# VH-VL binders against UPF0215 protein NEQ431: the designs that were tried, part 17

Target 1, 198 residues: UPF0215 protein NEQ431, of Nanoarchaeum equitans (p61151)
Amino acid sequence: MKKFARFIGIDDGYFVRNVHKKTKLIGAITKHTILDGVLSREITIDGDDVSEKIIDMIKNSNHYYQIRGIILYGITFAGFNIADVELIYKNLGLPIIIVMERPPKDIFYKAIEKYKPNGIELIKKAGPIYKTKTPFGYTYYQVYGIDKDTASNIINNLAIVSKIPEPARVAHMIARGVTKGDSSKPRAGGDSNPGPAG
Key: E = the ipSAE of ESMFold2; O = the ipSAE of OpenDDE; V2 = 0.75 times the mean of E and O plus 0.25 times the DockQ between their complexes.

## First folded at step 10 (VH-VL; framework fv_becotatug)

Design g2 (from d4 with heavy chain G27F; at its last look DockQ between E and O 0.06; V2 from the best seeds 0.00; counts 0 for: pae O 9.0 > 2, placed apart)
Fold by ESMFold2, look of step 10:
Structure g2 (fold): chain C 198 residues (1-198), chain A 127 residues (1-127), chain B 107 residues (1-107)
Amino acid sequence: as target 1 above (198 residues)
Amino acid sequence: QVQLQESGPGLVKPSETLSLTCTVSGFSISDYYVHWVRQAPGKGLEWLGVIYYSGSTDYNTPFTSRLTISVDTSKNQFSLKLSSVTAADTAVYYCARDETVKEYGSGYVWEGYFDYWGQGTLVTVSS
Amino acid sequence: EIVLTQSPDFQSVTPKEKVTITCRASQSIGSYIHWYQQKPDQSPKLLIKYASESFSGIPSRFSGSGSGTDFTLTINSLEAEDAATYYCQQSDSWPYTFGQGTKLEIK
């Protein structure tokens, strides 16, 4: 893909489990690495609505026909609201790249099996986890509707300040900024390093 | 300057409760996890447990009935209580900070290495 | 629970030599292994995170490698100050566990 292609990065906002019921879902549209638009919806914490919200947000945007790919920051949003990459691809016709700083821990899969059993099937649809070397370290990724080598090139072209591509990184910053008021430092806690429920 | 400092009595009688405090500075306790780790004299390291900013905890299995970890956010203090102690609980006790990144918008990864440790405090269980 | 087995338990080494320490996990843990150095009467210090990523400020003679179940810490040109006990630690599954330690002594 070309330097001037548009991508949308998707991430969710800050929330406190058992306090908030919803949080923001942010789409950051970039032309290459320059922010070109921002879309937003709300999604349900630990719910099932993220895939439909992603589809609705993109399909009803002024940018739909210009977007060449979707970059998801992880496959889970607002806790265990898990993206269905097959459904998203079928409805939008756009390649999907899921990016991660690290592959999931065993703890994560155990938590999904216990608290969101339908989620295992959604995770399996996203296929194997690959890695690619960037100037900032290894980025882990999955692909749907695009081959892994093309996705690796996209990641490297868009990862200019961190190993997370700019569309996803900016979506994260905006989502955290509008929900927490602080986009510069990740909050520890919540459902981090999945422990007991609650 | 990031610092963790353990404090508490160095001697505890068998069957009583061991009680320790970890006072932290140089970072916000809402942004990091603090774990407890111990080391029996001349032995290796043993993870005891962790507390999350929500107040939830995870404990190593042998300690689930005896261990309580808590936090006082107004004092930047973490506490460990281990009840019904025996000589086997004699150890240097450490608090250690777990570096975290990208919690929001990442469904997969929280750090799991300890970037800063306290100096440790020896607790001896003896009559 | 994941058992980490280090080898050797003890090694007496000459300065400037290359030293390797291995850590074997009882099941696959990807790259979720971290290495610490502990000198006598001191707390552990992080050297390597995620199998091969050097922590900030760590001398370049320390490196790590491996994935899955087999991991190695390498000291390429041992210094006298490297006499210490070295631990691997996994963070893939609860409970977090440490290897039993590898003690290096200077000849």
Scores: ipSAE 0.084, ipTM 0.647, lowest interface PAE 6.0, mean pLDDT 86
Fold by OpenDDE, look of step 10:
Structure g2 (fold): chain C 198 residues (1-198), chain A 127 residues (1-127), chain B 107 residues (1-107)
Amino acid sequence: as target 1 above (198 residues)
Amino acid sequence: QVQLQESGPGLVKPSETLSLTCTVSGFSISDYYVHWVRQAPGKGLEWLGVIYYSGSTDYNTPFTSRLTISVDTSKNQFSLKLSSVTAADTAVYYCARDETVKEYGSGYVWEGYFDYWGQGTLVTVSS
Amino acid sequence: EIVLTQSPDFQSVTPKEKVTITCRASQSIGSYIHWYQQKPDQSPKLLIKYASESFSGIPSRFSGSGSGTDFTLTINSLEAEDAATYYCQQSDSWPYTFGQGTKLEIK
């Protein structure tokens, strides 16, 4: 892939369980350090619609044909709303890189098993967790539709101000900013899941 | 020291269920992933599946309908059940530890290689 | 699944010779290839991890190299005890897969 190819980073917004039924799904389309577009949808807390919303969001974007890949900030969104990377890939034909600050703890998987009967199957589709050394520390990642070396290179090329690739970082900032009112707080976990499992 | 040991019936009739146990020692089951690999006589190695700490499993595609891997943490044992066996399932069955689980701060990373193996147990499917 | 093809399938060599075994992946797997040694009636033993990292206790005569799709296991000076079948294994993607094996015999 070209060094300055467009990527879309995706992350979910802030929400409080038992208060919010939905939160924002944000897509940030970037060309290296340039933000070209912001996409937005709503997803259901602990729902099953995040894949559909990602597909809809990207497919209907004016930048769809210019995007070279999807960078997900974790595989879980809005709690236990889990992205189906296979479904997304089949529909969009875009490679997917899932990035996280740290690998999930076992408790994460236990939580998924408990609350999402098909959740583990979806997570399995993402394959093994890899790591790549960035100037800002190790970035952990999974891939679909792309080899891990290429993904590692992409991560490193886009890790500009943090170990999280810029598209995903920007998406996170936007998502938190528009939902919480403040994007300055760092992500607590290595995944987008704010559920009880932490 | 790290040890894995497979055990179970060496003979299984066709259409029956092959059941094996892997007893581990020298490490905590909670911290590792365990794989099952088999080897038909005179043939190569075939990965069957893996079990995670949570009890979640991942199976090789050909075995998804027949294979069940489970864990008993109280006994430090893993179990393999392969149903509807045929002669093609005759093999030495191994359980192997995945050193893949390295702790990095708040979590573990999968390494994906097998650092310790059991001695293997031969299972023959025959009427 | 990722297919690993080893070469050769069989090799007969004289002690002290250099032995090279190749493993080719059907797609790029970075360095996520591992090598095992299996002697008759024994379980496989890990030799090399991540293409080039020697496992603990492995003699220095064993080494690995490669990235992407082409990988090599090298025994710099073959010992009689090295008679075994060698397997490569990938951990890039599910399902994990092995090469078909390379059998080394010592003359």
Scores: ipSAE 0.007, ipTM 0.542, lowest interface PAE 9.0, mean pLDDT 89
ESMFold2 (binder alone), look of step 10: mean pLDDT 90; pTM 0.929

Design g3 (from g1 with heavy chain G27F I29L; at its last look DockQ between E and O 0.54; V2 from the best seeds 0.00; counts 0 for: pae E 5.5 > 2, grease 19.2 > 18.9)
Fold by OpenDDE, look of step 10:
Parts: structure tokens; C-alpha cells; sequence
Structure g3 (fold): chain C 198 residues (1-198), chain A 127 residues (1-127), chain B 107 residues (1-107)
């Protein structure tokens, strides 16, 4: 892929599980350091609509045909709303890279098993977790519709100010900024990794 | 600066309820989780439970029937109630802060390590 | 629950020596291990997070390593102020658990 290809990063906004029913889904379309567009939808907390919202968001974008890939900041959104990477890929034809700061705890998988009957199957579609060394530390990632080495290169090319690729980082900032009011501070809200008593 | 401070009665009779308060300052409650950990005299550390700003809680299995953790956001206070106490519940009780991190998803969850601790408060269960 | 076993339980060392404390998990916990220092009559203090990441303000003589089941806390050059009990803690499984502690005394 070209170094300055357009990518869309996707992340969700702030939410409190027992207070909010929905939160924002944000797509940030970037060309390296340039933000070309911002897309938004609403998704249901712990729902099953994130995939269709992603598809709708991108398909109806003026930039759709310019986008070369999707970078998801995690596979779960708005709690246990899990992206179906196969479905997204089949509909959009865009390779998907899932990025994360760390591999998920085993507690996470147990929670998914408990609260989302088909959740583990969806997660398995994302394949194994790889890691690539960026100037800012290791970035963990999964891929669909693209080989891991190419994805690693993309991640490294887009890790400009942090280990999170710029499209996803920007999406995160926007999502958190417009929902919580401050994009610079980590905010707890919806917990996609509930404890043993959950 | 980040501060956590435990308070409550230092002496509790057997079968009664141990009640403690953790007062926090220097950070937003919505950005962190708060855990309770105890340490029996001369012993190691035991995790009791965790609570979030919203009031969501998780407890260690042995305490699920006796332990209640709650939060008063208006006072920046967390509470621990442990019912039916015995001598085995004699310990220094700590509240501790847990940072949040985005983990494999778009939401922030607790990191699982405790970056700031209260000074702890000794609770002795005795007749 | 995950059982964390530290070694040794007690160690007496001379200042400036290198100290190594190990923590073994009953099963793989990835890198979700954290180290704390607790001095007498004080609360625990975080030293290392995620096996090898130093917490802010921690002297460089403290370091951590390991993954899976075997982890190590190293004090490269022991200072008198390092006399304390050290604990490992895992966060990969519920419930969170601690090692039994390693008491370090300075000669």
C-alpha cells in the first residue's frame, strides 16, 4: 500500500452502561497526518449493531472509494457490541486492522462467553493477535483481509505520535471529546470487561 | 495530588458489620476504579473487591455474601461493609486506586494494578 | 484462583548487592503481573507494572522481567531504604491475587 493512502479509524464514545443506552461511533478518515473527514453514527450499548453502523457509515461517505483500509480501535464497541469483521469486509471490501494497546485479559474472554453467546465466535474471526514494534512501544493488532506483515507496515507508518495508528487515535479523540467533553483523559464508562460478579 | 484515606471504627464485635469509608481527592471518580484490599497482621495482601463510579461492583468469591461496596459521588467517598465478621476479618483495610485503560475495545476498564493506596485502617474484631 | 508463589520468602543482603525476587504463577498470566513494595507500617507502593514497566518515580535500580508463569523483580544495587516486603500481583484472572511476599532485610 501507498504510504499516504487514506484510512478510516473507528472508535466509540464515552458511555455509562447503566445510564446511557447509546453512544457515538466515530470514523476518522486520514491521509497520514491529514484529517480528511469525520463520520458519525450511534450504536447501542451492548448491542449488535456496530457492524451495520460501520458499513452504513463508510458506504455513505463521500470518501468511501478513496479509503484503503479500516483501523478499528479494538473489536468491541459500546461495551459488548462486537464488530463482525467478516461481515464488514464482505460488504465494504476494505481490509481491517484491529489495534490495541495490550492483549485482552482472559477475564475479557470469560465475560464475552458469559454475556454474548456468539461473541467468542465473532472474536475468533479476527484471528490471532500479533504485535509490532513502533517507536512508541508495541502495538498489538489483528487483521482481516490483509496479511499481517502489510498490516504491521501500515501500523508503523501511521504510528506518528503514539503507538496507536493516527486514524484510530484521532477517531478516539473525537469520540471522547464530543461525548465526554475531554479527549485527553482516559474515562471509564462502559465496561467491556466486567468482574467476576458481573 | 492523589489521596485516598480510609476511616471507620477500629474495633468491631464478632457477628457485627464492619463499616469503612474511603475518601478520595485529587482525581475524577469517573476516570478510575477503587479497590479494597486487606492485610491480616503479619500476613499478605488479599483482594476484596472493586467498584466504579457508576456503582458497579465485583467481589472476591469468598466475600460475595458478606461484602458490599458502594460509592457516594457527592462526597467522593467509597464505602465497604463486611457483615458477620469474625476474628479472621481482623486486618488493615486499604482502598486503592486503579487506572483505566482501553482494552481490546473502545471502552476503558481497570488496569488491574493499584497505583495509589490509602494509609490503611486497622480493624480488630474482638469481643 | 491463580496462585502466585514468590521466592525466596526472606532474604538478607548487603547494600550495593544485586537482589532478585521471583514470582511464579500457577498458570500463564501473560504479562499481567505487578510488583509492590511495602515497608513496615506503610501501605504498598507500586514499583513495576505489566512485568517490566517501571512506575513513575521509581528508581532505575528496580526492574522487572518475565512472561507467562515466571517473573522476576531485580534490584540492581540495593540501598538501605529498600528494606521492605515485596509482593507480586496478577490481574489476568479473577480474583486478583498476590504472592505471599518476600521480606528483604539489609545487613
Amino acid sequence: as target 1 above (198 residues)
Amino acid sequence: QVQLQESGPGLVKPSETLSLTCTVSGFSLSDYYVHWVRQAPGKGLEWLGVIYYSGSTDYNTPFTSRLTISVDTSKNQFSLKLSSVTAADTAVYYCARDETVKEYGSGYVWEGYFDYWGQGTLVTVSS
Amino acid sequence: EIVLTQSPDFQSVTPKEKVTITCRASQSIGSYIHWYQQKPDQSPKLLIKYASESFSGIPSRFSGSGSGTDFTLTINSLEAEDAATYYCQQSNYWPYTFGQGTKLEIK
Scores: ipSAE 0.435, ipTM 0.812, lowest interface PAE 1.8, mean pLDDT 91
Fold by ESMFold2, look of step 10:
Structure g3 (fold): chain C 198 residues (1-198), chain A 127 residues (1-127), chain B 107 residues (1-107)
Amino acid sequence: as target 1 above (198 residues)
Amino acid sequence: QVQLQESGPGLVKPSETLSLTCTVSGFSLSDYYVHWVRQAPGKGLEWLGVIYYSGSTDYNTPFTSRLTISVDTSKNQFSLKLSSVTAADTAVYYCARDETVKEYGSGYVWEGYFDYWGQGTLVTVSS
Amino acid sequence: EIVLTQSPDFQSVTPKEKVTITCRASQSIGSYIHWYQQKPDQSPKLLIKYASESFSGIPSRFSGSGSGTDFTLTINSLEAEDAATYYCQQSNYWPYTFGQGTKLEIK
């Protein structure tokens, strides 16, 4: 892959349901594995605005024409705010790779069916989950607008300290640092509660 | 130091309500879920339910009509109430913590294992 | 509900032996299985997470393997202190379920 290709990693910040209404959405732009820019927006906890915020953040950035791909840290943001990869791809023309540490459990899909049923279609658009071996273990991923083997190579070129590629890993750390004040223990960007009040 | 400690009456009469508390310290309530698990004397472990930081709950199916799990964050206390008890509810009751992690986005999946358990409290249902 | 069936229910063992405990799930649970040790009058202690990942501070003689429906816990070179009941637990489906337990006693 190109030595200086830019990717943007996307993750949301820490939040507490029933306390916060919004949280941060962070875009971390890397040139290869070196952090080159940071973008931010706010998104609605359990809302429907993450796809438009991703599109807006990238389209209105100084980096838009240099970015070669989007790496999403999971498909859900701020709880049940679910990315529409089809909409994002149609608007930006950029390949999308969704990365995760583990395949989702059945209880995750049951929570979506119960609390955000329209989100099931969005999850289906992201297609099958693949895995790739990195020096740090297996990374699970989905693709949109790019073949799985090319995505596997991108993941391996960008996963230098963790099985999660640097753009997504750094986005997570920044999002957590800005919203919680401490990024030393990377985790979910908020309360992982599938409850109906979420 | 991570601590979970169950407390409550050791003897409960049949048909009454079993009421326990789990007092926790040494960790952030936003980073962990607390579950309740029980073990009848000489028997295996049985998961009862979990409460989420938002106050929502999930219960094991046989207990949905009798079980209430709640939290008081000002006291760092989780509560378990089991109504209409019988001798079959005699058990050691544990609270146990389960770390939240990011799995498919904003951490809607647990680790799924219990890294710390309370000491357990025996509750006997007897006349 | 996922039924976890352990084998054996009970085993008398001698120190230094290799011991294998199996856990079979009623349907695929991926690698979402965890192993606990429980000594008499104590709380369970986590040994292995996600089928094969040793929890911190666990002696290296404990290891786990498997995926899908068939899982094993192995104790290489058993020590007298390993006399306990061992449980597997799955976390892929609600409700979380435990195996019935495997009791190991020293001969």
Scores: ipSAE 0.050, ipTM 0.639, lowest interface PAE 5.5, mean pLDDT 86
ESMFold2 (binder alone), look of step 10: mean pLDDT 89; pTM 0.927

Design g4 (from d4 with heavy chain V109I, light chain D92N; at its last look DockQ between E and O 0.46; V2 from the best seeds 0.00; counts 0 for: pae E 2.9 > 2)
Fold by ESMFold2, look of step 10:
Structure g4 (fold): chain C 198 residues (1-198), chain A 127 residues (1-127), chain B 107 residues (1-107)
Amino acid sequence: as target 1 above (198 residues)
Amino acid sequence: QVQLQESGPGLVKPSETLSLTCTVSGGSISDYYVHWVRQAPGKGLEWLGVIYYSGSTDYNTPFTSRLTISVDTSKNQFSLKLSSVTAADTAVYYCARDETVKEYGSGYIWEGYFDYWGQGTLVTVSS
Amino acid sequence: EIVLTQSPDFQSVTPKEKVTITCRASQSIGSYIHWYQQKPDQSPKLLIKYASESFSGIPSRFSGSGSGTDFTLTINSLEAEDAATYYCQQSNSWPYTFGQGTKLEIK
């Protein structure tokens, strides 16, 4: 990879299900690990628009031609708004890495089956979950449009303060900061868990 | 900080309905999930079910026909009703908090552990 | 349903000794296991989360390990106050389930 390659990390903001209809979608662009730009859109809680919003946000930015990859913080956004990695890759031509602290539990898949059954196919498109050891523990990831060993190297190069790569970590902090007013750790009882879709 | 307290009648007659309330203080009930767990005298812990802020529930299989868990958001209260009780339902009943948050990762991860428990309330099923 | 089997069911223990309690899951649950201590007439108290992560304020003599199906709670140098019943609990699947418990008594 280019010594100072740019990556965009993507995460959604805070919301309360049944109160809010939308939340923020944040893209944090880093040159290596240094924040170089921030993009934003809104997405629909439990909706179907996150993939198109990711595509729009990146394609219509001044950063598009410099970005070498997309790092998604999880596959789900704003509850049951599930990224279609195939659609995103087709439209942007950018490799996608999905990062997680822990592998999904059975409860997650059961909730998707119950509350967002059309999302099962989108989850399957993201392929198998791999793990890579970092100085901060194991990071779990999926890939689309890039091989797993190259993705592992990218994760390790960008994971400098936690096992989550800087673009995704910073996107999370910004998203929480602008939606909740404070980027500090989320409290229990959040609204990102599987549950009845409105 | 967050506190949970169970309340309800300590004695229930066989075949009737056991009814308990979990009162929450130190936070909004929209911020967490509440589980019910019971413990028969001298026995281990048994998970009964969970209610989501939205009102959706998941129940342990033996209780699906008898158990109703509900929430009253205006009172910051969760309720448990267990119908058709027998002596086998004699137990200490706990409500417990499951901290849920979007962690860096899957985006849909529960903590999955119970960090706050109520003090428990003994319910005896006896004629 | 995921069955959690603890071993031993009961152990009489001497202060300052190392105590090991095991929990075996009937199928893989990754690291989604948590350990509780329950003293007589008290509510359970969380000790270890996610197999190996110590909960806030828990003495360092308590540690956990394992992944997949085999998990261990270790008390490195037992204190008299550690006499209690210990439970493992999985959060991978509904229903959440507990092990049958391990009772430690001071001999």
Scores: ipSAE 0.429, ipTM 0.748, lowest interface PAE 2.9, mean pLDDT 86
Fold by OpenDDE, look of step 10:
Structure g4 (fold): chain C 198 residues (1-198), chain A 127 residues (1-127), chain B 107 residues (1-107)
Amino acid sequence: as target 1 above (198 residues)
Amino acid sequence: QVQLQESGPGLVKPSETLSLTCTVSGGSISDYYVHWVRQAPGKGLEWLGVIYYSGSTDYNTPFTSRLTISVDTSKNQFSLKLSSVTAADTAVYYCARDETVKEYGSGYIWEGYFDYWGQGTLVTVSS
Amino acid sequence: EIVLTQSPDFQSVTPKEKVTITCRASQSIGSYIHWYQQKPDQSPKLLIKYASESFSGIPSRFSGSGSGTDFTLTINSLEAEDAATYYCQQSNSWPYTFGQGTKLEIK
């Protein structure tokens, strides 16, 4: 893919479990450093609707045909609402890159196993976790519908101010900013990984 | 910046319940988890459990039957209760902050490291 | 539980020397290891997070490395103020666990 192709980054907003039933799902469409559009939906805390919301959000966007790929900031949203990358890909035909700052803890997988019976299967669809060295450190990522090397190049091209690709970073900032009030503050709520020790 | 302070009785009789409070100031309790860690005199550190401001808890296995961690969000206080104490429970008890971080999506879970600690409070179990 | 074994248990060193403390996990924990410094009658202080990331305000002489099961805390050019007990801690699996500690004394 070209360096200045449009990508959509997707992340979820702030929420407090047992207070909020839903949170924002934000899509940031960027062309390198240019933000071309912002999409938004609501997703259910610990629900199963993130995939359909992603599909709806992108498919009905005026930018749909300009987008060359999806960058998910993680595979889980609004707690244990897990994206089905296969379903998303089948519907949109866009390659998916899942980015993260580090591989998940074992306790993450244990939590998924405990609270989301089909969660592990969804996660497995994302495939193995790779890493690529950016100027800002290692970015870990998974891919669907694209080869890992191409994805690595995309990540590196879009890692402009941090190791998180710009579309996802911007989506994150917007999501947190509009829900929490300050994108620079840690996300609270969710508490999606209580667990296996107790 | 965030400050944590433990408080409670320094002396507890055997078989009674050890009760401590951790008061948090200088930050929003919604942005982090609080852990309890203890240290017996001259010994190492032992993790007891964790609580989020939502009230969800996770305990170390040996303490699951005796330990209760709770939160009062209105007071920015976290509480630890350890029942049926013995001399083995004599220790300095710490509460410590654990930031939330984005991990693998919306997995804003505790970081797993403790960046801010209380000063600790010594609890001696003695008759 | 994951057992963290530090080495050595005790070390006496001269100022300006390089100090190395190791922490070995009973199973792979990725980079989910953190290092703390504890001085007598004080609370532990975070030094390194995620194996190699220095915490804010920590002198550059402190560094960490490793992944999987073997981790190292290095003090490059020891200062007198570095006399303390050092602990590693893992956050990969429940329950969180600490190493037994390494006491560092200054000659």
Scores: ipSAE 0.548, ipTM 0.835, lowest interface PAE 1.1, mean pLDDT 91
ESMFold2 (binder alone), look of step 10: mean pLDDT 88; pTM 0.918

Design g5 (from g1 with heavy chain G27F S56E; at its last look DockQ between E and O 0.30; V2 from the best seeds 0.00; counts 0 for: pae E 5.2 > 2)
Fold by ESMFold2, look of step 10:
Structure g5 (fold): chain C 198 residues (1-198), chain A 127 residues (1-127), chain B 107 residues (1-107)
Amino acid sequence: as target 1 above (198 residues)
Amino acid sequence: QVQLQESGPGLVKPSETLSLTCTVSGFSISDYYVHWVRQAPGKGLEWLGVIYYSGETDYNTPFTSRLTISVDTSKNQFSLKLSSVTAADTAVYYCARDETVKEYGSGYVWEGYFDYWGQGTLVTVSS
Amino acid sequence: EIVLTQSPDFQSVTPKEKVTITCRASQSIGSYIHWYQQKPDQSPKLLIKYASESFSGIPSRFSGSGSGTDFTLTINSLEAEDAATYYCQQSNYWPYTFGQGTKLEIK
């Protein structure tokens, strides 16, 4: 049963600040590691609408009742559009795993404090950052509505070509492909580029 | 061909304003932060500040009252102004680039290392 | 502000020897440290990023290691062209800071 559980990975697309007002938000639904559906919305660059767009996208999908968890590729979307994991969990009843290739630098938190000060509270709701070892290096993650050890197992079951779980990795590729026209070189563990932190 | 080139007056009088320009080419300025770093003669490297092409800046704390970094995107030019200079501001001034990391999501993230530097320009503060 | 202390300040070395230089941070910076080489009258050149990742085009004799507060740049078999000043730089905190430099000269 667990090998056929559905997860949705969420990421945003390419944008150029001061040129674009919006970008794409992509949800990639996998059954195990096989792509089973793709959802899309638009979100506002530096806006406040990503949480409502995630909720709307999932609730209005034919997959809602089969999805067992949400995997967010980072907590920030389209610049300073920051996911409210508490609001998302409250509305969807789905556990949330936030994945990152590296822990955020202190200067990332200073930028949020300077340019989106209310965002610090949203980041704090996501709790502490944990790490788990995968065959492709360490994956950093936060959890909401699920314990860290269960999340670690999910990450490791779904990280098959990269330390980023397949739903989030595919969401990223699709988002970049539809906004920039080319998903660029994959950042899979066996591909040309190492992650930013070893 | 990635290129960064500093230019400006080599001599500045005490109490006046040091003004430099960094002209860049061979890369998209939306993919990089541009930093200013200086090196006093015979001394080490000192980070001054950073700018993104959309105009956002951060400055090293000792310089917040005297330093202004700006950009003219139509000319691919980044500018540095340091007011009220003294002999202690005599240095080689560099601009350097720092790649943004956009493929894993959103937000203001960057690599944190300088892959290309300008050749540097010596500014002497002297009466 | 993060202070990076390099050791030694200066080292006279013979070709083909293994050389190590260290960089110690005043508090943990994870792996957010980078190494540069600067030859006289030249701008710095990136060698190693994120403690241990070689930058493109850098000879394999250069390697880096460490995490947290203690970092090492190693030149496995020194060549005459490696005479230069070497700097570490951290990028975990504003302001970015550099070590004071380590000057290598060939005996």
Scores: ipSAE 0.197, ipTM 0.674, lowest interface PAE 5.2, mean pLDDT 87
Fold by OpenDDE, look of step 10:
Structure g5 (fold): chain C 198 residues (1-198), chain A 127 residues (1-127), chain B 107 residues (1-107)
Amino acid sequence: as target 1 above (198 residues)
Amino acid sequence: QVQLQESGPGLVKPSETLSLTCTVSGFSISDYYVHWVRQAPGKGLEWLGVIYYSGETDYNTPFTSRLTISVDTSKNQFSLKLSSVTAADTAVYYCARDETVKEYGSGYVWEGYFDYWGQGTLVTVSS
Amino acid sequence: EIVLTQSPDFQSVTPKEKVTITCRASQSIGSYIHWYQQKPDQSPKLLIKYASESFSGIPSRFSGSGSGTDFTLTINSLEAEDAATYYCQQSNYWPYTFGQGTKLEIK
């Protein structure tokens, strides 16, 4: 993978359960520190449409053939809307790197088992969680369609101002900014948290 | 600066409802989770429950039938109600803030540690 | 629930000594362990998060280590002001639970 290849980072926007039915899905296409494009769709809270929306978003982009990989900020979106990395890869042919700040708690998996019958199967497709040391701390990640070492290099090359690769970081900022009003504010609620559980 | 402050009656009769308020300042109530923790005299710490900005709650199992945590965003206050109290409920009650991070999913979740605590308020259950 | 067992329950130490407090979980909790200091008539204070990450403003003499089931809080050079009860807490499983505490007295 070339150092200045284009990547698309994907993240979702702010939402409040029982208030919002949908939120934004944002794709940020970057070339190192350069933002080349922004894509957007809407996804359903706790729905099952994030994969098809990702596919639609990228396929219909003028930048599709310039993109060399997808960086997902987590595997769950809009709550328990879980990305099918196999389906996305089969349709787009782009390697996928899932990045996260921390491995999920065990209660997360229990919540998925409880609320999303097919959720665990989707999560399993993402494979094991790896970690790579960036100047800003450890970045945890999963891969599909790319080897973990190459992915580690990509993460480190794109960790410019934080441990989150720039495409994903920018996608996050945009998503939060346009939905919450301030990209620096964290989202409240248990959208990807097990929430009320035993 | 970040502040949490518990308030409420220091004395409650058995079988009555213990009611406390946690007033917060110095941060946006929508960006954090708030937990309630109590400590019986001379004893350790016991987690009671957590509340989201949205009002969603999670309670420790022993308290699911007696505990209600709520939020008043207009007042920047969280409330705790514990019904049918007994002497065993005598304790210092704390509200504590929990930071949020993006963990594996797209949403922000509570970290699970408590970075700021109130001073605590003693509630004694006695006839 | 996850049971956290601290050791020792009580320790009396001399200033400048190294102090080690252990916390053992009834099952693996990854790195989702946090340490607090509580002085008499005060609320708990966060020291270490996620086993080894120092919280902001915490003196460098405090450190944490461990993963899975065995965790350690270390005070490299004990100060008189470190007299307190220390608690570990896990956040990997519901409900969140605390260790029973370790009381540290200074000779």
Scores: ipSAE 0.078, ipTM 0.704, lowest interface PAE 3.1, mean pLDDT 90
ESMFold2 (binder alone), look of step 10: mean pLDDT 89; pTM 0.924

